# Designs tried in a protein design chat: miniprotein binders against b1l550. Part 156

Target 1, 279 residues: b1l550
Amino acid sequence: MRLPEELLERARDIHSEAPSHRIKLDRVGSFGLKVPVEFKGFLLLAEADVWVSLPEGRRGVDLSRQVEAIYELSNPPKDPFSLCREAAISLLEKLNYADSSGVSIRFDAPLQDGESLKYYGVEISSIASDEIINKIRVEILGMTACPCTAELIRAYKSSEIAATHTQRSLGILEVSTKAEHPDPDKLASIIERAMSSPLRTYTKRPDEGGLVIRSLSNARLAEDVVREMIHLFLEEFGHLPEDTHILAAVRSMESVHMHDIYAERSFSLDEIRKEISSH

## First folded at step 12 (miniprotein)

Design p26W
Fold by ESMFold2-Fast, scan of step 12:
Structure p26W (fold): chain B 279 residues (1-279), chain A 94 residues (1-94)
Amino acid sequence: as target 1 above (279 residues)
Amino acid sequence: GEIRITVEIEKDGKYIRFEYTITSPWELELALKEIERIIRMVGADRIRITVEASSEEEAERLADEFRELAERLGYDEIEVTREGNRFTVEAERE
C-alpha cells in the first residue's frame, strides 16, 4: 500500500527536529547499496556505503537524498574512483547540515592470469570535509611455504629444495592519502611478489607442480612477507605525501595448525623513512 | 519456500552476474526493484534471469513477472524456458 502524498505533506519533519540527546554522530547513512561500475574495461557490480556526519542539534539524516546522490552518478556506470570522490562531494553539497561525508565502494577486481582471470578484493573510500582523504584496501590470496620446516627437512635430507608445508595466505595493503587512489593492480602485484608464489585460477598437474616448487624455493614467514611488501611499496609509491598512512598485513592459513598466523605493520611514510634511515 | 534468483546482464560484450537467495516475500519485493534498477542503470543489451523455487508454480509466476519486466523495458526478443522448478527468462534488445 502507498499512502497519499497529502498525508506526508501534513506530517512533522522529524529529521529536522531536536534529538532526545544532543550528541553528534560520526556516520549516518545508507549501507549495502548495489551499484554497477566500469573498472579497467570490465563491468562489475559493486557494493557501496554512503554516509554523512550528523550534528548534535538534528534528529536525523535525509537518507533518500544520499541514495539519489550516488545513483544519479552511477547511471551510466563509471569508474569506481571517480564515483567514490564525486559522490562524497555531492553528499556534502546536498546535505548542508553535515560537516563531513563519505563513500566506500567494494568489488572483486579482475586480474589477468595467463589466458584466464582471477579476482582480488578492493575497497575504496573517499571522505570529504574541507579536504578529501582517499583510502584503498587490497586483499589477495597467495601461497607461502614454511622456512622452519624446510630447514629441518634440509638438515635431515640434504636438498636445495627442501620439503615443507605450504598454505594459502591473504595479503593486505591499505593506503590512506590526500593524493588520488593508488592503482589497485599495482598494490595486488606488490602483495603477490612478496609471497612465496601467487595462486592461479586454473591449474593442470604440471602447472600445480610448478607452483609448489616455486613456493618451496622461496619459503617465507608471514613476517618476511610483510617486510617485503613494505619494501616493494616504498619502491613503487614512495612519492606519495609524507603523511600517507599504510597498513601492510598477512594472514597465513597454516596447514599444520588449527589456527592462523597474522603479522602486520601500520606506518606513515614519514615514520618509516626515519626508521629505515636510523638502521 | 526458498527462492533463488540468478541475474546475468550484458552491455557491449561486458557481463555482470549476481544472485539472490530469498526466504521471505518482503525480501523478494526488494530484490525485484533492485534488479530493475541495475538493468536500467547499465542500459543492458541482453539479460538472462534464472529462477528456482520450491514449487514449479512459484517459479513460473516469478518468471512471468520478469518476462513482464523485460517487456516494460523494451526488449525485442523474450524467451522463457523451463526445466523442472527452474525457469530462465532471456531477453535481448536490437
Scores: ipSAE 0.560, ipTM 0.853, lowest interface PAE 2.0, mean pLDDT 85

Design p27L
Fold by ESMFold2-Fast, scan of step 12:
Structure p27L (fold): chain B 279 residues (1-279), chain A 94 residues (1-94)
Amino acid sequence: as target 1 above (279 residues)
Amino acid sequence: GEIRITVEIEKDGKYIRFEYTITSPELLELALKEIERIIRMVGADRIRITVEASSEEEAERLADEFRELAERLGYDEIEVTREGNRFTVEAERE
């Protein structure tokens, strides 16, 4: 059933009315939207959240106008970073009562892995007001090996070959900046290079043995991995604005424990350079 | 080889600023296309684009490109100011 359009001229505009309580809301929007995006030659299905601030004197947000904003920009599918930034700006233009807007887009990014593909997690956002702040979070699994147990076994057996436990570890890099979103493939590469070894989608026995030996020969504490991630990040992305904020973290899913080990460091580029240069 | 681009747009009293750090020709091409789409989408009354290029020659080339962009977008008052490897393009419509 479709109601006559003439009713729109006679009905109250609920959204423009005064609310029951004059309280500002920080984020009002449409969450969990399905949006196609084009990422490095792949057509992917992403999930998007869109929102705006709501002033104290206005009862509601025109949610259909939010969906129209992202829909117009996603047809045909485009680069998710441009979609994120352009949609945030579009929301401010379409919803003139808002002081700020935001867009978040999540997807699994394909990464070449020999002749196959593997996937890592990407979440990006753009928050627009009188400036745009862009954020990206990349999560990818790798392998770590315990150096403490390796050293104990080496000492016990008087052997130059050490055995130790290995486990999957989740590496996390989050970047917040006034500049464009960093390339997530480069962030994923930094995480993998900081690990004892990367993980594969599939492998034959000789390749599997090679990964294990690589991990054992490159044993690292979660703390070591975080420090290496920061070092590699500065080499690749040291050109970003000095007020760029980074979170580097590792969650190690310990194979010998019923619990995980977690290590993290958050910093701005200005802060970390001063810390490193002091010694 | 790094280029820094700052874009400022204004429409009906609302102001938005955004930035790019360009480390490759591929990123530059993507940034230029996005800048044009954003300005066109907003229908900005006034724009200011500030660029710090890696060389004076690069700054001259990009200044011409952004001047042409402002002309294509229908701005009738365009001012380009250059100083070494930096330039600013200011444009507004009457």
Scores: ipSAE 0.510, ipTM 0.834, lowest interface PAE 2.5, mean pLDDT 86

Design p27R
Fold by ESMFold2-Fast, scan of step 12:
Structure p27R (fold): chain B 279 residues (1-279), chain A 94 residues (1-94)
Amino acid sequence: as target 1 above (279 residues)
Amino acid sequence: GEIRITVEIEKDGKYIRFEYTITSPERLELALKEIERIIRMVGADRIRITVEASSEEEAERLADEFRELAERLGYDEIEVTREGNRFTVEAERE
């Protein structure tokens, strides 16, 4: 049941009133919106969050104007990067009391995997104020093999291919920059190349054997994977502004333990270059 | 009881699929509005909506609502099929 529209004319304008406490809020908005997007020839349903800053003298945000900003730009569906940036700008223009605005868009991105598709996680954001900051986070599963157990087994059995345990590992790359969003497929590629082996959606026994042998022959600690991810990132994206911030992380779901192993490093391009050059 | 809604949308050979698990009438109304919005935004030429509920009567009633939605959206070919407590509404433009 909907209340008559005439009641809106009689109601107080709550949002424009003074709040009970004069406190600025950093992010006020609509979270969990479903919006269709076009990504590299695919139609995907993404989940979006939109927000603005709220000044200390204003009680609330105009929620309907927030959703209008992104919905208008989502019809017809467009690429999520343009949608993210344009919606953040639109929010700031439509809500003139706000000092800043932001948009985050999350979706599962398809990757060609032989004759099938596999998916990896993508979250992008654009935060607008006197400048625009773009953020992207990519998560993809791969395989790692333990070099410590491999060494112990080789010492015991003297075999050419070291037997060891393998496990799923989640690789994470997060980039925050004043430049445009990095291509998530390139970030996903960096993560997979840093792993012992990628995971496949479908594998026949001969192909599965090859994947396992590749993983065993390329055994890597979570720490090794993070360092390799950083190295590969610098080769591909070292041209980004020096104040670009990166998080590289791996969570290894150890098959021989009830717990996971985790390794990470956060850095700016300026910091990492100085660190590497100091040796 | 619990209601499961699966939505498949096609436009120019491209597909999206998503689902809802609903436990309240209020959330159901919101899901219906969201589904309509997504279909309109995409400009879908084909839709397929599957509804499952504990009650056959509830599932059938909800399937009828989606059939009416497809009619309002201007789909030319609309088909409703049933398998127990599961109803599927398929609609397309020729």
Scores: ipSAE 0.570, ipTM 0.850, lowest interface PAE 1.9, mean pLDDT 86

Design p27W
Fold by ESMFold2-Fast, scan of step 12:
Structure p27W (fold): chain B 279 residues (1-279), chain A 94 residues (1-94)
Amino acid sequence: as target 1 above (279 residues)
Amino acid sequence: GEIRITVEIEKDGKYIRFEYTITSPEWLELALKEIERIIRMVGADRIRITVEASSEEEAERLADEFRELAERLGYDEIEVTREGNRFTVEAERE
C-alpha cells in the first residue's frame, strides 16, 4: 500500500524539529547499502556506508537523500574511488545543515593468479568538510616462515634448506591522504613482495613445493615484513603529500602458538623521511 | 614527473578543497573528468585550481585546459596567474 502524497502536507516534518536534547551527533547515516562498482574491468557488488554530521538543533537526518546521493552516482557503475569522493561531496551539497559527510565502500578485489583469480580486501573512505580526506585500507594474505626455528633446526641437523614452521600472515597497508586514493593493486603488490612468499589459489604438487621452498629460503619475522613494506611503499608512493599518514602492519597466525603475533608502524611521510635521513 | 592539482570550490559560503597527484596520463584524463563532474554537481560560484608540474610547459598547458573548462562551465571572471611552474586558475560567477 502506498499512502497518498497529500498526507505529507498534514504530517509534521519530524527531521526539522528541535530534538529533546541539544546535542550534536558526529555520524548519522545509511549503513550496509549494496552498490555496483566497476573495478579494473570487473563489475562488483560493493557494500557502502554514507553519513553526515547532525547539528544540535535538528532532530534528524533526511536518510532518503543520502541513498539518492550515492545511487544517482552509481548508475552506470563507476570506479569505487570516484564514487566515494563524489558521493561525499554530493552529501554535503544536498544536506545543507551538515558540517561534514563521509562515505565508505568495501569490496573484495580480484587479482590475476596464473589461470585463476585470487582476492584481497579493499576498504576506502572519503570524508568531506572544508577539505576531503581519502583513506584506503588493503589487506592480503601471504606466507611467512620463522627464521628463528629455521636456525635452530640448521644447528641441530645440517640441511641445505632449514625446516621451520610456516603460517598465513595478513599484511595491512592503510593510507590517509588529502590526495586521491592510492592504487590498491600496487598496495597489494607491496604487501606480497614483503612476505616470505605470496599465496596462490591453485597449485599442483611441484608448484606447491616450489612455493614452500621459496618461503623457507626467504624466512622473515613479522617485524622484517613491516620494515620491507614501508621501504617498498616509499619507493612507489613517495610522491604523495608530506602529511599523508600510513599504517603498515602484519598479523602472523603462528602455527606453533595458540595466539597471533602482530607488528605495526604508523607514520607520516614527513616523519619517516626525517627518520631515514638521520642515517 | 609528478603533477599536483589542487581544486578549491565554493558554493553559498561552503568551501571544499581536494587534491590530486598525477603520475600517469591515464590517471590525468580520469582526474580531469572527475574535477568537471564535481564542479558541475556542486554548481560552484567560485573555483580555484592550482597546477604544479615538473615543467613550466606542462603546467601551463594544463592550466589552459582548466581555463577552457571554466569558460565551458560559464564562469564570467577568469584569472590565470603564474609563479614558476605553479599556475593558478581562478574563476567566479554571480
Scores: ipSAE 0.651, ipTM 0.885, lowest interface PAE 1.7, mean pLDDT 86

Design p27Y
Fold by ESMFold2-Fast, scan of step 12:
Structure p27Y (fold): chain B 279 residues (1-279), chain A 94 residues (1-94)
Amino acid sequence: as target 1 above (279 residues)
Amino acid sequence: GEIRITVEIEKDGKYIRFEYTITSPEYLELALKEIERIIRMVGADRIRITVEASSEEEAERLADEFRELAERLGYDEIEVTREGNRFTVEAERE
C-alpha cells in the first residue's frame, strides 16, 4: 500500500522532535543488511550493520540515509575493508548530528585447502569519530588432542605416541587498532598453527589417519593454544601501535565431557611486552 | 506452507549462493525485494532461482514472478524448468 503524498505535509517530523527523556544513545542504526563484497578475488554475500550515535536532544536517526551510505559504496562490490572504513566516514558526513559512526561487516572467508576450499569467520568493523578505530575478529576451527590423557596412556603402555582423545576447538583472534585492519588470512594461519592440527574439508581414510597422528604427536591444552597464538601474533604483528588491543581465545569442545573448556587473554601490545620482558 | 527459495548469481565467473525458508506472506514480500536488490547491486550476468513449495500452484506462481523479474531486468535467455516439486528459473545476458 502507498499512502498519498499530501499526507507528508500533515505528518510530524518525528525524528527531529525532542525525545521523552534526554538520554544519549551510543548506537542507533540498520542491522542485518545483505551487501555483496569482493574479497581476494571472490564475490561474497556479507552481512552489514551500520550505526551512529544519537544526541540527547534528538528523538531519532535518518535510517534511510544510513542504508544509502553503505549501498552506494557497495555498488559495484568492493573490498570489505575499504567499504567498512569509507561507509563509517560517509555516515558522519551524511548525519551531521552524530558524534560517531560505525560499520560492521561479517562474512565467511574462503581459504585454500588442497584442491578445495574451507571457510573461516571474519567480522570487520570501523568506528569513526575524530579518528578511526579498526577492529577485526577471526574464528576458525582446528583440532586439539589432550596431553594429560596421552601421558597417562603412554605411562601405561610405554608407547612413544600415546593414544588420547581429540576434539574440535574454535580459535579466536580479535584485534582493535588505529592502523589498518590486519590481514585475516594471516590471523587464521596463526590460529591454525597454534592448534594440534588444522581441519580439512575432505579427507580419505589414509589422509584422515595422518591428520589424527599429527594431532597426537602435537597434543595441546586450550591454555597452550592461547599462549602459542599470542606468541605467533607478536612475531607477525608486533609492529602495530602499542595501544593495539588483542583478544586471544580458544573454546575446546571436549569429546569426553558434556561441557567445553575455554581459555582467553585480553591485552594491549604495551602490556604484554612489559609482562614478557619481566622474565 | 513452507517455501524454500535458492538464489545463485554469477558475475564475471564469480558466484554467490543464498537461501530463504519462508513461512509467512509478509516475509516472502521482503525476500523478493531483497533478491532483486542483490541481483541489481552485483550486476549479475546469470541468475538461477529455485523455488520449492508444498503447493505446486504456489511454486509455479512464484517461478513465474521470477521469470517476469528476469525479463524486467533485461536477461536475454530465460528458461523455466520443473523437476518434481521444484521450479527453477535460469536467466542470462550476453
Scores: ipSAE 0.415, ipTM 0.796, lowest interface PAE 3.1, mean pLDDT 85

Design p28F
Fold by ESMFold2-Fast, scan of step 12:
Structure p28F (fold): chain B 279 residues (1-279), chain A 94 residues (1-94)
Amino acid sequence: as target 1 above (279 residues)
Amino acid sequence: GEIRITVEIEKDGKYIRFEYTITSPEEFELALKEIERIIRMVGADRIRITVEASSEEEAERLADEFRELAERLGYDEIEVTREGNRFTVEAERE
């Protein structure tokens, strides 16, 4: 169907009209955009959300200007961290009625694992207002081994060799800071080092035996893994601003249960340092 | 019926792969536009798009849309191959 240009020109500007109710909205935007990015020499297809705040007196947001903001910065593909921050700033410049803007970008990050690659999950965001807050969440699978069953088997067999059940565990580190996004590879490394052992994409029988032995010699509760992740995080990223907020969590997919075990801790750098110093 | 589209886009030996499950003509047009945008942003040297539908005639018709896209984007080597109700459009630039 053809529409005359004059008809479109004479149409009401719906977005600028008063809404049915004078209520501010925190996030209005375009969600699930596919954008190519370059990450550490790889071309990846990321999923992006872009949004702005909407004031109480305005009916709607110009969604086309939101997608323009991120698409202009995505051609050619660039690193997702710069894209995230620059797009959030661009949104405020293009949509001057907004008090804040945000961009989130999700992708599976490749990690070199011997001669093969494995992937871990990354979600980053930047929220712009009178300041910029950067957030990153890293999720990676590893292996844990149960110390309780190991101790029972050791006692029963009078053996120095631990035997226990192992399971996949998902480690999670989330960081919110006024500084630049932490390097996701370093966050992934922290998670893997806190685990009983990492998982591999391809394992030959000798390597498989080594991973199992490593896990058995390094048996850890989900609670142990979370505490170790926090300890390692403070060693690597303790220089971040004191109001930096961290979530450390582990979800253990227990091989001997029909349910998962979950442990987490949220904290600011200021909070955790005071807690550690008081004991 | 349900339509499956698999897209592989390559630039300088690097590639991305993604897919769609489509149930309407409107969804197909949106996917076609999104695929074009991603190809243009990447500046792809090579593309491979596979369309699978419930009938050979439907799959061929939809694959022809991607052949037209490849021509429109200036690819100089375009091949269309068929395996039953699956058509693959491969296009590259030298």
Scores: ipSAE 0.640, ipTM 0.878, lowest interface PAE 1.5, mean pLDDT 86

Design p29R
Fold by ESMFold2-Fast, scan of step 12:
Structure p29R (fold): chain B 279 residues (1-279), chain A 94 residues (1-94)
Amino acid sequence: as target 1 above (279 residues)
Amino acid sequence: GEIRITVEIEKDGKYIRFEYTITSPEELRLALKEIERIIRMVGADRIRITVEASSEEEAERLADEFRELAERLGYDEIEVTREGNRFTVEAERE
C-alpha cells in the first residue's frame, strides 16, 4: 500500500522547518548505496555514501535528491573516480541550501598477478565546496619478516639467509589532495614494494619457497616499511600540490605474538619536504 | 524466516555477484527494488538469481517474482530450476 500523492501537497514540509536546536551538521546523507562501477576493464559493485552539510536553520535534507544524483551518473556504470567527483558536484547543484557535499565509494580492486587475481581495498571520496578535495585510501596485504629474529638465527647458525618468522602485514596509504585521485594501482604497488614480499592468491610449494626466501632476504620492521612507503610515495607523487596530506601506515600481524605491531606517519608534502631537507 | 538471495549479473563478459540476508518483509521489498535498479543500470545481458528460504513455497513464490521481473526487463530466455528449498532463475537476451 502507498499513501495518495495528494497528501504530499497538504502535509507540512518537515525538512524545510526550523530544527529544535539551531546547530549546523557537517554530514547528512544516504549511506551504503550499491552502485555498479567500471574499474580498469572490470565491472564491480561498489558501496557508496553521499552527503551534504545541513545549515543551522533547516531541519532535514532531501534524501531522494541525493540518491538521484549518484544513480543518474551510474547509468551506465562509469569509473568510480569520475563518478565520485561528478556526484559530489551534482549534490551541491541539486541541494542549494548545502555549503558542501561529499561522496565516498568503496570497492575491492582486482589486481592481475600472473594467471591469478588478488584484491586490495580502495575507498575514494570527493568533497565539494568552493573547491574539490579528493581522498583515496588503499589497503593491501603483504608479507614481512622479522629482522631481529633473523639476526639472532644468523649469529647462531652462521647462515647468509637467516631464518625468522614471517607474517601478514596490512599496508595503508591515504592521500587527500586538490588534484585528481592518485592511481590506486600505483599506491598498491608502492605498498607491496615497501614490504618484504607480496602475497599471492595461490602459490605452489616451489613458488611458496621463493616468496619466503625473498621475504627472509628482505626482512623489515613495520617502521622500515612505513619509511620506505613514504620514500616511494615521494618519488612517484612528489609533484602533487604542497598541501596534499598523506597517511602511511602498516599493521603487522605478528605470527609469534598474540598482538599486532602498528606504525604510522601523517604528513603534508610541505611538512615532509622541509623535514627531509633539514637533515 | 530468513531468506537468502544471491544475484549474479553479466554484461559483455563481465559480471558482479552480491547477496542479501533478509529477515523482514520491508527488507525484502527494498532488496527487490535495489536488484531491479542494478540490473537496469548495468544493462545486463544475463542474470542469475538464487533464492533460499525456510519453506519451499516461500522460495518458489519469490522465484516467480524474479521470473516476472526478468520478463518485464525484456529477457527472452528464462529458466527456473529447483534444488530443495533453493530456486534459481536464469535469464538472458537472445
Scores: ipSAE 0.516, ipTM 0.837, lowest interface PAE 2.2, mean pLDDT 85

Design p30E
Fold by ESMFold2-Fast, scan of step 12:
Structure p30E (fold): chain B 279 residues (1-279), chain A 94 residues (1-94)
Amino acid sequence: as target 1 above (279 residues)
Amino acid sequence: GEIRITVEIEKDGKYIRFEYTITSPEELEEALKEIERIIRMVGADRIRITVEASSEEEAERLADEFRELAERLGYDEIEVTREGNRFTVEAERE
C-alpha cells in the first residue's frame, strides 16, 4: 500500500520534536544501502551505512537527507575512498544539528590471481567531526599448516619431512588513521605473505600440489601469522602518523577441531615501536 | 526464500551481479525500488533480471511487473522469456 504524498506535507515533523528522554545517541542512520562504486577499473556493488550523532534535545534524524548525501555522490559511480570521505563531510553540512557523521562502505575487492580473479573483503569508513578519521578493514582467506602436528609426526617417523593438517585461515588487518585510507591490495598482500600459503580461485592438479607443499614447508601457528602480519605491516606502512591504530588478527578454521582458533593484537604505531625497540 | 531475484547490470563492458531472496510483498517492493535506483546510478547499457517465483502464476504476474520496470528505465529492446516458475527479462541500451 502507498499513501498519498500530500499527507507527508500535512503530517507533523516528528524528527524535530523533543524526545521521550534527553539522551544523546552516538550513531543514527541508514544502514545496508546498495551503492555502485568504481574500484581499480571494476564496477562493484557496495553496501553502505551512513549515520550521524543525535543531540539529546532532538527526537530523530532526517533520513532522506542522509541517503541523499551518499546517493548524489554515487551518480556516476566513483572510487569508494573518495565517496566515503566526501559523503561523511556532506552529512555534517546537510545535518547541522549533528556533532559527528560517519560512512562505512563494504565490498568484495577483486585481486588478480594468474589468469583468474579472486576476491577479498574490504570495509572502509570515514568519521567526520572536528577532524576526519579514516578506517579500513581487510579480510582474506589463506592456508595455514599446523607445526605442532608436524613435529609429532616427525617424532613418530624420524627425520621425515613434515606431514600435518592444513586449514583455511581468515587474516584480518584493520587500520584507523588521520591519513588517507591505506591501499587494500597492499593490506591483502601482507596478510597472504604472513600465511603458510595463499588460496587460489583456480588451480590445476600440479599447481594445487605446489600450494600444499608450500603450506606444509611453511607451517605456522595463528600466533606466528599475527606476528608476521605486524612485522610486514610496519615495513610497508610504518610512515603513517604515530597515533595510527592497527588491529591484526587471524581466525584459523582448524580441520581437526569442532571450533576455531583466534589470535589478535591491537596497537598504535607509537606503542609498537617502543615495544620492538626494547630488543 | 519464496522468490529469488538475480540482477546483472552492464556498463561499458563492466558488470555487477547481485541477488535477493524475498519472502514478503514489502521486501519485493523495496527490492524493485533499489534495483531501479542502482540501474539509474550506473547508467547501465544492458540489464538481465532472472526471477524464480513460488509458482507459475506468480511468475506470470511478476514478469509483467519487471517488464514495466524495464520500460520505465527507458530500454528500447526488452525481451522476456518464461519457463515454469522462472522468467528472465533482458533489456538493452539506455
Scores: ipSAE 0.493, ipTM 0.813, lowest interface PAE 2.4, mean pLDDT 85

Design p30F
Fold by ESMFold2-Fast, scan of step 12:
Order: C-alpha cells, then structure tokens, then sequence
Structure p30F (fold): chain B 279 residues (1-279), chain A 94 residues (1-94)
C-alpha cells in the first residue's frame, strides 16, 4: 500500500530537527550489516558497521543512506579493503552534514594450510574526513611452550628437547596508517612465525608430532612473542609512513594456571625506530 | 518455538554458508529480507536453504515461503525435500 502525498508532505523530518541538547556525537550509524565480499578467490560473508559524525544542531542521521552507501558498492561482491575505503568516502559524500565517516568490516580469512584451510580473524576500517585513515586488526591462534620448565627438565635429564607445558596463544597485530591496508596474510604470517608453532585445522599423528616438537624446540614467553612480532613487522612493513601506529599483543591461555597471561606494546614507527637506535 | 534456518549459496564454484536462530516473527521477517538481499548481491547460481522447526507445519510453511522466494528470484530448478521437521529447498538457475 502507498501512503497519500498529503501525509508525506505533513510528516515531520525528525532527523533534520534540532535536538533537545546541542551535543555533537562522534559515531552514529548502522552496525552488524551482513555483506558478501570476495577475498583472495574466496566468497565470504562479512559483518559491516557504517557510521558518521553528527553535528550538535541535527537530531539524527539518514540511516537508509548509510546502508545504501555500502550495499551499492557490494553488488557484485568485491575486495573488502576497496569496499571499506570506497564506502567510507561514499558515506561522507552522501551525508553532507557529517564531518567524518567510517566503515568497519569483519570476516574470517581463509589461509591455505597443506591440503586444508584454516581461518584467522580480520577487522578492517577506513575513517574518512579531510584525510583517510586505514586500520587493520589480525588475530590468529598459535602455540607457545614454557621455556622455564623446558630448561629445568633439560638440565635435569640432559635432553635436547625437554618436556614442558604448551598452550594456545592468541596473537594480535593492529595497524593504523594513512597508507593502504597492509596485506592481512603477511600480518598473520608474522604472528605465526613469532609463535612457538602454528596451529592446524586438520592434523594426522605424524604432523601433530612435528608441531609439538617444533613448539618444544622453540619455547617462547608471551613477552618473547610480542618482541619477535615487532621485529618481524619492522622487517616487512618498515616502509610505511612514520606516523603509522601499531599494536602488538599476545594472550596466552596458560595450561598450568587458572588465568591468562597478556603482553602488549603500542608504538608509532617513528617512536620504535628512535628506541631501537638508542645506545 | 525456535526456528533454525541454514543458507548455503554458490556462485562460480565459490560458497558461503550462514545460519539464523529465530525466536520471533520480527526476527523471521528480518532474516527473509536479508537472505534475499544476499542472494541478489551475490548473483547466486545455486541456493540451498534448510529450515528446522519444532512444528512440522511451521517448517513446511517456511519451506513454501523459500520456494516462492526462489521462484521470484528466477530459479528454474526448485526441489523441496523433507526429513521429519527439517525441510530443504534447493534451487538452481542453470
């Protein structure tokens, strides 16, 4: 059924009205949208958030225009990085009262692992204003092994590979930059290489034994993993703008404790270079 | 009662799968619109929608609704299969 024109003419434009309190809001939008994307030859269903800033004199945002901005760019599905960036720009163009816009897209990224696939978490965003800031967060599980217990047992038994406790650890790299989003597969690779060993989705006994031996031979504290992640990041992505900000973190689900161990470091490329070059 | 909807869609040999647990009429209406939108955006060659409900009558009604959706989207080959309170709608356009 279609409503009469007279009713549409008399309807108040609530969103354009003055609010009860003249307060600017930083982020107002549509969150949890399902959007298909194409990533490295895979079709994935991602979750997207879209938002804009709201000026102090305007009561609300045009939600339908926000959803249109990302949906138009999602047909057909495209690369999530291009989608993120283009949707943020489109959102700002469509909603001229906003001084900034943003888009976040989350998905589980497939990674070829022998004859199987494993998945790691990716969240990207683009925030548009008079410039564009791109952010990416990669989370992937790996294994760590305690070097302290390993050393004690090795000393006692004179064994090259000591028995020690192992646990799953979540590695996190988050990058915020004015450059394009870093390749998430490279970020995932950095995290896995910093761990005692990677995890597999499907493992037969010979492969499982190999992962355990690798982990035990490469025992690392959460603190060791964070430092190694930073070192490897600088080797791969040290060419990014000096004002690029990075968070490197590890959460170790300690098998011998009732609690987790957490280690992190936030830094800019400028900051870390000065720190490393100090004598 | 609770309704579970599982959606699998294919385009050029690539697949996505997603699921809904529905406990209200509003959630169902939302899911139906979202499923249609995703199928249209992908331009899916094949779809497979499985509906499970505690009531056989409710599951059958929803299967019919997805059959009608497949017809409206222009799928040529539509099959509905049943296994207890589980109905599966499969549709293909080529």
Amino acid sequence: as target 1 above (279 residues)
Amino acid sequence: GEIRITVEIEKDGKYIRFEYTITSPEELEFALKEIERIIRMVGADRIRITVEASSEEEAERLADEFRELAERLGYDEIEVTREGNRFTVEAERE
Scores: ipSAE 0.572, ipTM 0.859, lowest interface PAE 2.0, mean pLDDT 85

Design p30I
Fold by ESMFold2-Fast, scan of step 12:
Structure p30I (fold): chain B 279 residues (1-279), chain A 94 residues (1-94)
Amino acid sequence: as target 1 above (279 residues)
Amino acid sequence: GEIRITVEIEKDGKYIRFEYTITSPEELEIALKEIERIIRMVGADRIRITVEASSEEEAERLADEFRELAERLGYDEIEVTREGNRFTVEAERE
């Protein structure tokens, strides 16, 4: 049912009223918006969340103005990094009672895989206040092979390429920085290179054999993968500001267990460099 | 009944595909508005919308709504094809 719009002239402005309890809220917004974006020559449909802080003396946020902020910047579609940053700034301009704003955009990014494409997960955020903090999280599946079982079988059968169990492992790299967002393709590459082997979207048996042999020849614990990811990250992105914060993690979906193995490390660039340089 | 909508849109040789599984009239209204918004934002040159429903009458009615949407959006070439309970609306702009 649609009520006459003339009633709006007489109705109270609920959002501008004082709340029942004078409590600040950190994030209030519109979540799960679908917006088209342009990424590396592809047109993708992304999912976006937009929010602002709400001061203790204001009852509600104007959600229509939040949605307007990102929608007007999405027509025509633009790259998700510019969209994220510009929408966060626009939110503060449109909603001047807010101390901070944020935008998060999630999409599946295409990656060339032989003659086909595979996809990896990307989530980017920009949080605006007196400064802008940019965050990116990349998740991509790879393969790992157990070195413990490999050594046991090698000892038993005296073989140079030992049989062992392999499993899918999810690599995760998350970066928060005052600099612009790191290139997600480079983050995905770091994760895949740290694994025993990458996964393919489609392979024929000869190619599958090669991937298995590669994985077996490069057996790694989840702990090994996390350490390698950190090493490779420092080689590629060590130029970022020293207060850049990183999370590197691996979830290994163990083929011989009913449970997963998980390993992670959080650190700032300043912290990790001091750790690596010390004894 | 359950309705499945598949949307494909293209602009300058780039395209996106997304889908909906609709189980209520309220979900349908939301999906229709979202589809129109995305098409307008993209400025799509071509669209292809496929509707599957449990009844032919329901699918045909919804396909007609998408044909009307394509006309309203200014598409010059609009084709509706049927394969059982599946209707496809294809539209493009010169």
Scores: ipSAE 0.609, ipTM 0.869, lowest interface PAE 1.7, mean pLDDT 85

